# Ledger of designs, part 11: VHH binders against Stonin-2 (STON2)

Target 1, 311 residues: Stonin-2 (STON2), of Homo sapiens (Human) (q8wxe9r568to878)
Amino acid sequence: EEEITVDVRDEFSGIVSKGDNQILQHHVLTRIHILSFLSGLAECRLGLNDILVKGNEIVLRQDIMPTTTTKWIKLHECRFHGCVDEDVFHNSRVILFNPLDACRFELMRFRTVFAEKTLPFTLRTATSVNGAEVEVQSWLRMSTGFSANRDPLTQVPCENVMIRYPVPSEWVKNFRRESVLGEKSLKAKVNRGASFGSTSVSGSEPVMRVTLGTAKYEHAFNSIVWRINRLPDKNSASGHPHCFFCHLELGSDREVPSRFANHVNVEFSMPTTSASKASVRSISVEDKTDVRKWVNYSAHYSYQVALGSIW
Below, E stands for the ipSAE of ESMFold2; O stands for the ipSAE of OpenDDE; V2 stands for 0.75 times the mean of E and O plus 0.25 times the DockQ between their complexes.

## First folded at step 4 (VHH; framework vhh_enristomig)

Design v2 (from y5c with S52T V103I; at its last look DockQ between E and O 0.01; V2 from the best seeds 0.00; counts 0 for: pae E 21.9 > 2, placed apart)
Fold by ESMFold2, look of step 4:
Structure v2 (fold): chain B 311 residues (1-311), chain A 124 residues (1-124)
Amino acid sequence: as target 1 above (311 residues)
Amino acid sequence: EVQLLESGGGEVQPGGSLRLSCAASGFTFSSYYISWYRQAPGKQREWVSIITSGGSTNYAESVKGRFTISRDNAKNTLYLQMSSLRAEDTAVYYCARGGEDYIEWDTGSYFDYWGQGTLVTVKP
């Protein structure tokens, strides 16, 4: 059977404020990929929720695709594959193209703004530096108002969440780890050690601690990396924060910079969602009415949470 | 280095079943669509099946209803479950990696890497 699949992929990047995670700067890049299995010269038309077509859209009933949004968006800096008739787009905002058969390709890309006011969770971080003692604490809370879900019956999770805390070069020695056996642990071990004349009781505290996921220093990022497989967590009560703690005792006061890094990096994916609210409203295939048509949406987020002034 | 290694081929009687595997390494498997192709002796390579990064599947008409493509992202492995095999299914089967993130606008390979193949023989 003949078919066409349209993949709409959003990439959010930006900077958010400390504490309340207000969006200070953002960019969304949307890429649309096509995979089709169509016989003959199969001229196709794609209609997006482009605000410039609002009120002027003319589409056959059979070509209308289910949508999950009533919003109309503004498309900036559109770029197209060579198979697209750009004059038709500029005159009508319809994407007219002849797809490559059985070959996945990028049909177009454009920039837009983030369609929501908040991100799916907030991250608050507090740091303290006192003498040779450094403490870092973070609280992650799911946002109640985030509505990027394309299926109103289910909330789509954030997957493969990675929170990176850049570490000053002076502190890297405190995170050096090598295993003689080559086995890796999900958590850092804290040994009490034996000392002469010691009367210490049991009570060691790990250098890093989390209430969800794992945390360790990763040389690839020069950062402490807090990894969480999925949010919201199925096993946690609604509204409770997820926490990261780090306690360091440095060798001298001269090893302590005047402040922690300027930002924390956050990265995650949300399958079946859109950051832009870009929506495929119609797909038509010339002279064909029995073509199977699919649209998939996904989003990837990568942004900085400021810890202080950004300038 | 990107590597694709097919396995699971062999000889089978008409009506029989085989499961092919394609072990992938050197790239983020879950981000790519992967396709099966086959080439019978003396014939051109022909498309068999595809699974996208989003999980959509499609099949050539000659195998629809008999073959099932699937992927296991945890094991970086693509599968082709073949059933009701016929003599015309005899071929070397290849897996091929499709488009990376951010495909080139004008040029570039749609399927940029292929495995060495695994032979399936359906005896008359």
Scores: ipSAE 0.000, ipTM 0.090, lowest interface PAE 21.9, mean pLDDT 75
Fold by OpenDDE, look of step 4:
Structure v2 (fold): chain B 311 residues (1-311), chain A 124 residues (1-124)
Amino acid sequence: as target 1 above (311 residues)
Amino acid sequence: EVQLLESGGGEVQPGGSLRLSCAASGFTFSSYYISWYRQAPGKQREWVSIITSGGSTNYAESVKGRFTISRDNAKNTLYLQMSSLRAEDTAVYYCARGGEDYIEWDTGSYFDYWGQGTLVTVKP
């Protein structure tokens, strides 16, 4: 059985301001990968929701792909695999190509403007240093300004959320414990009903707490990593913040580094092209009527949130 | 007509300070992200700093702690206060208008208006 699979993936990168979480800088790259199993020389045509094609689409009914978005997008800085006829694209905006057989390859990539005004959620982080005591607290809230968060019926989740707090090398030892099985990282305690703010913690041992997910030091990132499988949380009120808390008591104030990380790193995925709103509108295979056609959509977000001068 | 006019450039000794200005006209200044860029001789243009319509700021690592971006919406003017200047800061400095709610990455591809630039020379 003959088939063609189109993978459309957004890659979002950027920097977000402290507090109001405004996007200071961003980059959206959309990559389209093709995997096809087609006999003979097959000429394929891919149609995107390119604004320049709007109203001029010539597509057979059988080649129309279902799409959830009605948006049309402007493509910037298009780059193509060698199997694409770029002249045809420039003249008609049709992506005409002869796919590589039985191998996944990148057909094309392009840039777009971020389709949203805000990111899916906001992250506020407060840091405090008092003598030899260091505290980090974060509040995560779903953004009402993100379109996918407005309607629960059409809500698109953030998956595999990772928030990384860079840890000074001097502090790493405080987050590791020796066990019979070897050295292990200190793990956060989960308390869904916890309110963080003025928690008095006694003792020299670091304390970490989260209201959702898990948190631990991960050597691979040299960071405390707050992991959340899915946002929004189905068991939490939409406006309820999720919190991370870390308290560290150093031996002396002299052990407090003069420089701290000035940002936290945020990473997550979404099962749609939520950054670009790119969509495949049609797939045609010449001289073939019985081809299975698949389209997969995803987005990956990776950005930094500024912490300011205190951290 | 949208216009951006940089001023305040000149020669300064290492360790010195200089304040650049960018006068904006022809648009609602307060609604836009504005950035500073610079281009040194023989080098590519690089992003220096940005201030959002909401007043949030960010800086390139190379200038962080030394440069301060600010804006006066009443005067439609963008500023860059430079301190602790170094030889490597020598460049033509440009102001650029970004979007109302966002900017593209440091390539400046989505900035729609640029000033003519003002030259900053740091030399003994």
Scores: ipSAE 0.012, ipTM 0.315, lowest interface PAE 8.8, mean pLDDT 87
ESMFold2 (binder alone), look of step 4: mean pLDDT 80; pTM 0.814

Design v3 (from y5c with Y102W; at its last look DockQ between E and O 0.89; V2 from the best seeds 0.00; counts 0 for: pae E 7.2 > 2, unsure alone 64.4 < 65)
Fold by ESMFold2, look of step 4:
Formats: C-alpha cells, structure tokens, sequence
Structure v3 (fold): chain B 311 residues (1-311), chain A 124 residues (1-124)
C-alpha cells in the first residue's frame, strides 16, 4: 500500500512577565517532515494555511485534508530541502517537491508569530525571605483565553509539564526527598530544629508540597522540578489552581546567596500545532488516487517566567 | 438574484477560433472562483477550465495550450478564448460560479449557479 505522512512540529520559546505571564518575547519555529512510500516518480504538492495562497487554492477533492483550524498564517524565513522547487514557491507559493523514498526528512521549516494572546496556563510565583527562612509558592491556572481550553470534550492537553526552580549549589545539602506527592490542600511544615551553637550542622529539611504531580530536586537540572503529567487535570474543577510550596530553613543568613535566579523555566508538549496554528489543507500526489495520507501535529514549549531573585 | 449568461457560441471550421463570454450579475464577481464546463451530445458534463478570485488558472488536459480563461472584474465578465478547435470540442459550454475561498475543481461540488449555456459546433 502506498502512503505519505506529514509531521508538523511547532517549537515555542520565549520570556513571560511575572504575575500575569504576558508574553514579552517569543519565537515560533515550525518544521515539517515527510515520510513517503510511493511507487514510481511521484511529484507532490503540500498545501498549508499560508495566507498568501488564500483565494488561489485549486485543489482536487481527493487531496483535501481535514483540519481543526480556519485561521490563515504568515510564513516567515522559509527554508527548504533540496527536493523542493524554490522558484515555484517564490513565484506562486506552491510547495512542489519530489520526496525521498522511504526516508524521513525535513521538507521545510519556517517561523511564525505566536497565534494566541496567552499561553495555555499561567504561573504566579511569590517568595518571602525572613532571616534564614526562605519560602516559595507558585500557583498554576489554566488560561481561559487560550482557544484549546474552551471545549472540555475536544480540549487539547498540555503533556509532561516540567517547571524548574533553579537552586543555588549551597542549598543542595537540604534536599533529601525524592518526590512530594500531590495533596488536595497545601499545608506547610516548618522544621525549626538545629543543634546548639552550630550552623554547619543542619537538622532541618525543606518542606515541599504540591497539589498535583510531584516535586523533587533533580541534580541533572540543578533545580527543584515540579512535574505534571497532563493539564487540565481530569479530577479538578474548572479554574482550580494547582499549587507548589517550598519552605527552607538555612543554617544562617549567610547561606542565602547574594545572587538568586531571576526566572522559573517551564516546558511542556501539546499534540497540536497550538503555537503557529499551521495546518495541512491538502496533500497532492500526481497521478495517484489511492495513496493513504497521514498528518501529525505537535508543539513543544520552553520558556522563562521572569520574577527576579527568589533564592 | 445570481445570473450567468453565456454568449459567443456558433459554428466554426476545424482549426478555427471563438471567444466565449459569461456576463455575471447579482453577486460580487471579483470575490468568486468561476469555471467553464461543457457537455457534448449524449455525454456527461465535463470540466474545461477554472479561474480563481486571485487570477490563478487551470485547464483540462484536452484543452491545455488551446484555450485561455480570463476575467474582467470591472465588467463582471468571464471569457474563454478557444483556438485550434476540433470536432471533439463541439458542446454546449456553461459558466459556473464557485466559492469565495478554495474549490474542488474537478467535481462541481463548489459550483452553485450555472448559466443556460452557449452552443459551439465544430464541423467535421
């Protein structure tokens, strides 16, 4: 059986403001990969929701692909594999190519402006420092302004969410837990014990609590990592905040570094091109009518939440 | 009320030329894809050519290089310039209105209004 598979992958990076997570800087790179098993010489055409072809699409019914968006996007800085006729693209915006046989390859890449006004969720973080006591709290809420959050039956999840809180090397001794399991209500435990007259011998432990997922120090990242498998959480009410809490009693205020990290790192994936809204509208294979055609969409997000010195 | 009126048909010798016109009214002509179709006696209606709202064109293989589709949006008129005519081109020619966005051009599924047709006869 003959087939062609088109993989469309977004990569979002950026910086967002503390508190309200306004997008301060962003970059979206979209890559398209092809894997095809076609007999003979096969000339293919790929139809994207490129705004410059709107009103000029002439497409056979058999080549039309289902999509989940009606939006049209601007493609910037297009780069192509050598199998693409770049003169045709320059003159008519048609993506015309002869694919490599049985070999997955990158057909093209391009940049776009982020297609939403907000990210899928917001992360607020607050700190307090009182002497040698450090406390960090974060609240995560699903954004009501993000289009994929509007219909629970067709909602597109954020998967493998990772929130990293950089930790100064001086604090590594204070982390003995491998993970902290979720609790419905966040409650802080303060360890106030210390041996008499010694700040170099610690009897205190950080207390870390989450209401969803797990949190532990991960040496590979030099960070406390809050991991959530999937958002929105199926077992939580709409609009319910998810919380992270950390309390640390240091041996002295001299253990608090003069320079703290000024950001929190957020990473996750989505099984849709949520950042660009890039969509395959058509796939044409010249002189063939019985080709199986597959399109896969995904996005990966990696960004910093700015917040100033916390630890 | 959407109307399409074809004209310019007639009798011609093999190798001759004709220009067909389709006068459009009752809609914003410049926003629509428009096609020519034809139907020979005893045969199914077949697609001939299409022009998009943006001016992109395509042709059936049987007429490519011999026929030219064009539009004059100021006059709300679609044209088909036919040359090197053959007996097999004998048919009633129709213009048809498509959609405003994109169109599946090979089936007629996008074409909601059709003209009454103009007869082209190429003598054997």
Amino acid sequence: as target 1 above (311 residues)
Amino acid sequence: EVQLLESGGGEVQPGGSLRLSCAASGFTFSSYYISWYRQAPGKQREWVSIISSGGSTNYAESVKGRFTISRDNAKNTLYLQMSSLRAEDTAVYYCARGGEDWVEWDTGSYFDYWGQGTLVTVKP
Scores: ipSAE 0.022, ipTM 0.554, lowest interface PAE 7.2, mean pLDDT 81
Fold by OpenDDE, look of step 4:
Structure v3 (fold): chain B 311 residues (1-311), chain A 124 residues (1-124)
Amino acid sequence: as target 1 above (311 residues)
Amino acid sequence: EVQLLESGGGEVQPGGSLRLSCAASGFTFSSYYISWYRQAPGKQREWVSIISSGGSTNYAESVKGRFTISRDNAKNTLYLQMSSLRAEDTAVYYCARGGEDWVEWDTGSYFDYWGQGTLVTVKP
């Protein structure tokens, strides 16, 4: 059985401000990968929701792909695999190509402007230093300004959310514990009903708490990593913030580094091209009528959230 | 009321040329895909050509290189210039209104209005 699979993936990178997480800088790259199992020489045509194609699409019924978006997008800085006829693209905006057989390859990539005004959620982080005591607190809230968050029926989740708090090398020892099985990282205690802000913590041991997910020091990132499987949380009220808390008591104030990380790193995925709103509108395979056609959509977000001057 | 009115049909010798027109009214002509279809005696209706709202065109293989579809939005008129006519081109030719974004010309499923047709006869 002959088949072609199109993978459309957004890659979002950027820097956002402290507090409201306004996007200060961003980059959206969309990559399209093809995997095809087609007999013989097959000429394929891919149709995207390119604004320059609007009103010019002529597509057979069998080539029409279902799409959830009605948006048209402007493609910037298009780059193509060698199997693409770029002349045809420039003349007609049709992506004509002869796919590599039984090999996943990048067909093309392009840039777009971020399709949303806000990111899916905001992250507010507060840091405090009092002598040898260091506290970090974060509040995560779903953004109402993000289109996918407006309708629960069409809500697109953030998956595999990772928030990384860079840890000074000097502090790493404080997050390690010796166990019978070797050194283990301190793990956060989960308390879904906890309110953070005035918690007095006594003792020299670091304390981490989260209302959702897990948090621990991860050596691979040299960071405390707050992991959340899915946002929004189905068991939480839509307006309720999720919180991270970390308290560290150093041996002396001299152990407090003069410089701290000025940002936290945020990473997550979505099962749609939520950044670009890119969509495949049609797939045509010449001289073939019985080809299975698949389209997969995803987005990966990776950005930094600026921290205030205290950090 | 949406109306499509074909004209320009007639008798022509093999190898001859003919220009068909389709006058549209009752809708924003410039926003729609428009197609030509034809139906020969005893045969099923077949798609001939399509023009998008943006001016893109496509043709059936049987008429490719011989027929040219065009539109004048200012006049709300669709044209089909036919050349090198053959006996097999004998048919009633219809214009049909499609959608605004795209159409399934192969099935005709998304065409909602049709003209009455104009007869083209190519005599051997």
Scores: ipSAE 0.045, ipTM 0.514, lowest interface PAE 2.3, mean pLDDT 89
ESMFold2 (binder alone), look of step 4: mean pLDDT 79; pTM 0.798

Design v4 (from y5c with D106Y; at its last look DockQ between E and O 0.01; V2 from the best seeds 0.00; counts 0 for: pae E 22.5 > 2, placed apart)
Fold by ESMFold2, look of step 4:
Structure v4 (fold): chain B 311 residues (1-311), chain A 124 residues (1-124)
Amino acid sequence: as target 1 above (311 residues)
Amino acid sequence: EVQLLESGGGEVQPGGSLRLSCAASGFTFSSYYISWYRQAPGKQREWVSIISSGGSTNYAESVKGRFTISRDNAKNTLYLQMSSLRAEDTAVYYCARGGEDYVEWYTGSYFDYWGQGTLVTVKP
């Protein structure tokens, strides 16, 4: 039978402040892809929750798609595939197109505003550099204010979470010892009241330790990478912070920079969600009543968490 | 000094059971979350289970329904009851202390300790 599938993918990028995890800069790019198997003339209309059409929608009941949100959004900097009638869009905000047959293609893209006040989780990181001793500690907590975290019946996980801690290339020479770039047993450590000026542990083996996921140095990113398959973790206590600890002992005090890094990179995907709350409200195929219609949503997040004054 | 000492490992037939213990000393055991990890030869250390200071528990998918974590704060002891053991459960099991749930992280008071490990071998 004849089908049309609409894939809506949000790509969040931004910068988050160190202490309170405020979103300092953000960009959401929404891309809409079409895959259709339609015979004959297949003139289609796509209805989005575009605020400029609010109250002026005219669609057949058969073309209405399940509502995923009550929100209306502003679409900025719209760009279209050649199959879209751009004059119709500019005059009437109607997305009118003739899709490519049996070929997945990008119908349009636009910029939107992130629709939440917070990200799905927060990350706090403390670093200390004392001579050749480097310590990094991170605490990850799920955000209670993020909508996908408040309704357990509709909870959507963060998948393939990757937290990257950049490592200067000079330090890679000091990782030539076989045991430096993986998880190691920890030694006793004493912190004496300094929040970011920890006392070093002389003679300790370098170690990385996590309470969830894995951590190791990855050459592809020039970073220590903390990977978590899924958040919230089905196996973790409610409200439990997830922790990363790293203690590096470099071979020479003279070659160590004064700080570890100025940012941490965070990346993850959320299936079946929208970062912008962009929503397909209708799909119309001219002169056809039996077309199967599918809509998929996904969001990808990639942002920096500041560690110092540059933000 | 902070010490964690695992015990209770050994050799067992497939489908068998073992109970691991982790004796803790040198810190306020009841204030910390504590985890079990395991490491098979040549593999990365794998998280198994966690218990919070308040007694809430969670498990890795691979062990859910077969393993039970518990703690006895009066004895400063963490337990892992393992049942329906399989060959893939063969590993060195470690208990590990997490952070203190009620201590301000900005003070730099977080520290982390591992036990020596106890070997569990499930025969082929």
Scores: ipSAE 0.000, ipTM 0.091, lowest interface PAE 22.5, mean pLDDT 75
Fold by OpenDDE, look of step 4:
Structure v4 (fold): chain B 311 residues (1-311), chain A 124 residues (1-124)
Amino acid sequence: as target 1 above (311 residues)
Amino acid sequence: EVQLLESGGGEVQPGGSLRLSCAASGFTFSSYYISWYRQAPGKQREWVSIISSGGSTNYAESVKGRFTISRDNAKNTLYLQMSSLRAEDTAVYYCARGGEDYVEWYTGSYFDYWGQGTLVTVKP
C-alpha cells in the first residue's frame, strides 16, 4: 500500500509586552515534512494556499485535499530540499519533487506574516518585593481577538501550555524539599475557586497556588513551571482568568537579588497552522491513482512576556 | 519617498549619556514599529530596542536599564536615550522601519527601510 504524509508545522517565536501582550517582535516559520512510501520513481506535486496560485490552480479532482481555511497566504523566503524542482516553482508556483523513499525529510520551509492580531491568550504578571518578601502573581485570559476563540464550535485549543518563571539561583534552595526518596520540588496547591491578592502568609516556606493546572520548580528549566494541559478550560467561564500565585519569604532582604528575570517564557502547541494559516490544497502523485494521502497540521508557540522593572 | 535620518551621535566618556534621534518622513510614522540597531566595528549588526505603534517597548539585554526608546508621533521622530555608556556601546546606530503592526524577530529581514546611521564612540 502506497502512501504519502505531509506534515505542516508552524513555529512562532517572539516577545510580547507586559501589559496588553502586544507583539513587539515575532517570527513565523512554516516547515513542511514529507514521509512517503511509494514504489518506483514517484513524481509528486504539492499545492499550497499560495496567493500567487489563486485562480490558477490546475489539479485533478482526486488530488484536491480538504482544507479548513479559505485564506490565501504570501510565502516569504522559500527554501527547498534538493529533491524539489525550483525552476518549476518559480515558473508555476507548483512544488514538484521526487520524495525520498521511506524517510521523513523537510521538503521546504517559508516565512509568513502572523495571521492573527493577538496571541490566543494574554498573561499579566505582577511582582512585588517588600523587604525579604517576594510575591509573583499572574493572570491568564483567553483573547477574544484571536479568531479561533470566537466560535466555541470551531475553537482550536492551546495544548501543553507551559509558563516558566525564571528563578534566581539564590532562590532555588527554597523550592526544594528533602524527602525519604531524595530532593523534591515544592508543588503548588490547586484551588479553582481561589481569588488571589495580597495575602499575608506565615512561615518561611514558599507558597504556590494555581487555579488551573500544576506548578512546581523544575530544575531542567531553572524555573517555576506552570503547566496547563489545555486552554480554554472547558470547566471555566470563557472570561474567567486563570491565576498563578507565588509567595517567597527570604531570610533577609540581602538575599533579594539586585536583578531579576525580566521576562516569563510561554510555550504551547495548537493542532492547526494557526500562525501562518498555511494549508495543503492538493497532492498529486504521477502515474499513481491508489495512493493514500495524509496531511497533518500543527503550530508551536514560544515567546517571552516582558515583566516590569521590579522583576 | 520613505526616509529615516539618524542624528545625535558623537564622542562620549564612559558613564556618560547621549540622545539619538531618528527623523522619519514619507510614511505614516505612527502606524509602524521602529527599531534601533547598532553595528560595532568588525561585528555583526545587532538589535538594540524596539517601540511599537502603540508605544510598547523592548530592549536587548545588553542595554536594558541604560537605554530608553521613545517616539514623538507628532514630530515623526524616534529617540534613544542612552545612559551609563560603556566602551562596548561604541557602534554605528541605525533606525529601521518595521512592517505595520509586526516586525521580524532578530533578522531585520522585514524591516524595509534603514537610515544611514550615526556613530557613537565611547572612549576614556
Scores: ipSAE 0.000, ipTM 0.243, lowest interface PAE 13.7, mean pLDDT 86
ESMFold2 (binder alone), look of step 4: mean pLDDT 81; pTM 0.819

Design v5 (from y5c with S56Y; at its last look DockQ between E and O 0.81; V2 from the best seeds 0.00; counts 0 for: pae E 11.2 > 2)
Fold by ESMFold2, look of step 4:
Structure v5 (fold): chain B 311 residues (1-311), chain A 124 residues (1-124)
Amino acid sequence: as target 1 above (311 residues)
Amino acid sequence: EVQLLESGGGEVQPGGSLRLSCAASGFTFSSYYISWYRQAPGKQREWVSIISSGGYTNYAESVKGRFTISRDNAKNTLYLQMSSLRAEDTAVYYCARGGEDYVEWDTGSYFDYWGQGTLVTVKP
């Protein structure tokens, strides 16, 4: 009947380079939330893979949680809910607290370094401007350097992938007339060895085409949004790119430099994983043995891909 | 090859003090968690204190403030300084080796090597 759930959520933000998507700037914020149904003023302890406790962990066997990593991390700028005894943390790095009953709350937050060298996929974007004609192409490839892409037994998908191409307000009329053409490109799949892109501008080609997912203008974001439900795609060969193509005819080439963004926004979630490799190593609820203990991990990524050009 | 040899036990009056030692050999002492346990006549073995490889310590509530665990990694020796001794502290005291990444277990079942014990008697 008694239960405690610990939710560990990483939020990656940053800026990556054009082409190869090298990480230029990053910020990882980890938030830990607690939801508990415990009798009395239960005193709890949370054990993280904090490098400052390595070699100093003393917990009961019953309180040890299944391991998710062998790595130890540095916790920067820790901030705590008022229920945490901060003096105990600063003296011993033990996270000691009395949780609110039946109330989900943020126990703590801290900053970390991104634990991988690369992101799960790369997005390369090329633009060409010929007078009043603008062509945008993107190629999305799964990264060979990302650990989840190399081990099928531990593979964690990227879910609800959104790639947003900011669009100046002057261009919106082009999409109102062409929205049905963008829809006919939906759910297209790449042929083996084929790529979507590098075609010349043609009066018969649609405004937008994709080889995976959907693309349309979304007023909520003032952007063309390329949406992919899940990566890697179950029906695609490893290493084949997924493509976005867009052709626009502007009313004047004077519109091209005004109001262009020089970036593409990428956003997705990865369930059951962490960007920082933060992990819960132990959960203690006094000396009780009858408490059900749950730990959930998730990561959310939101970053900009620099283009260094007219968008 | 692993050996743990306790010493320093004996008889003491209530309120007295004793210092127990545990000489370790056959392993890299500084890399391991080491613990003291005790067993009174007719009772189950109980945890007393633990010291980590990094020197962090913890104690059972019944001995907190009266007992101090320490280690000398240069001499491969674990110590238990006992003060304010009570009749309830009468027991055979054992040192036990945990793993390099191990923490104290409630039952002590994960401690892989134990000493022979040293008797501490607190006269009524």
Scores: ipSAE 0.000, ipTM 0.384, lowest interface PAE 11.2, mean pLDDT 79
Fold by OpenDDE, look of step 4:
Structure v5 (fold): chain B 311 residues (1-311), chain A 124 residues (1-124)
Amino acid sequence: as target 1 above (311 residues)
Amino acid sequence: EVQLLESGGGEVQPGGSLRLSCAASGFTFSSYYISWYRQAPGKQREWVSIISSGGYTNYAESVKGRFTISRDNAKNTLYLQMSSLRAEDTAVYYCARGGEDYVEWDTGSYFDYWGQGTLVTVKP
C-alpha cells in the first residue's frame, strides 16, 4: 500500500505588549514535511493556497485535498529541499519533487504574515513589591478578535498552554521543599471559583493559586510554569478570566532583586495552521492512482509578553 | 446566454498545421478555465488542452509539444495552434468552459458548456 503524508506546521514567534497583548513583532515560519512510501521513482506535485496560483490550478479530481480555509496566502522566502525542482516552481509555482523513500524530511519552508489581528488569548500580568513581599497575578482571557474563537462550532483550541514566569535565582530556594522522597517544588492550589487579589498571607512560605490548570516551579525552565491543557476551557464561560496568583515573602527587603524578568513566556499549540492559514489544496503522484494521501496541520506559538516597569 | 463557437477546422496533410478558434459569449470569459477536447470517430471524447484564467496551460501527452493553447481575453477567444498534425489527430474538436478557481479536466464533468465542435481531418 502506497501513501504520502504531508505535515504542515506553523511556527509563530514574537513579542507582545503588556495589557492588551498587541503584537509588537512577530515571525511566522511554515514548514512542510513529507513522508512517503511509494514504489519506484515517484514524481509528486504539491499544491498550496499560494495566491500566485489562484486561477491557475489544474488538477485531477483524485488529487484534490479537502481544505477548511478559503484564504489565499503570500509565500515569502521560500526554501526547498534538494529534491524539489525550483525552476518549475519559479516558472509555474508548482512544487514538483521526488520524495525521499520512507524518510520524513522537510520539503520546504516559507514565511508569511500573521493571518490574524490578535493572538488566541490575552495575558495581563500585574506585579507588586511591598517591602519584602512580592506578588504576581495574571489574568488570561480568550480573545474575541481571533477568528477561531468566534464560532463555537468551528472553534480551534489552544493545546498544552505553558506560561512561564522567570524566577530569580535568589528566589528558587523558596519554591523548593524537602520531603521524604527528596526535594520537590511547591504546587499551586486550584480553585476555580477564586477571585484573586491582594491577600494577607502570613508566613514565609510562598503561596500559589490558579483557577485552571496547574502551576509549579520547574527547574528545567528556571520558572514558575502555569500549565493548561486546553483553552478555551469547556467548563468556563467564554468571557471568564483564568487567573494565576503567586505570593512570596522574602526574608528582607535586601533579598528583592534590583531587576526582574521583563517578560513572561507563553507557548501553546493548535491543531491547524492558524498562524499562516497555509493549506494543501492538492497532492499529485505521477502514474499512480491508488495512493493514500494525508495532510496534517499544526501551529506552535512561542512569544514573550512584556511586563510593566516594576520589573 | 453562454455560447461557445468553434471554427478553423478543415482538411490538412500530415505534418501540416492548423489553428482553431473558439469564440465565447454570454459570460466573463477572462474568469474561466477553458479546455479543448476532441472526439475521433468511434472513440470517446478525450481531453486535449486547458488554459486557466491566469494563463497556465496543460496538455495531453499525445499532443504535448505539438499543440499550443492560448487565449485573447479582449476578444473572448480561445485558440489551439496545432502543428505536426498526424492522422490520429483527426477528430471533432470542442471547446468547453470550466470553472473559475479550480478545474478537474480528467472526467470532463466539471465543464458546463460546450461548443458544437469543428472537424479536423488529417489525411494525405
Scores: ipSAE 0.014, ipTM 0.298, lowest interface PAE 7.7, mean pLDDT 88
ESMFold2 (binder alone), look of step 4: mean pLDDT 80; pTM 0.810

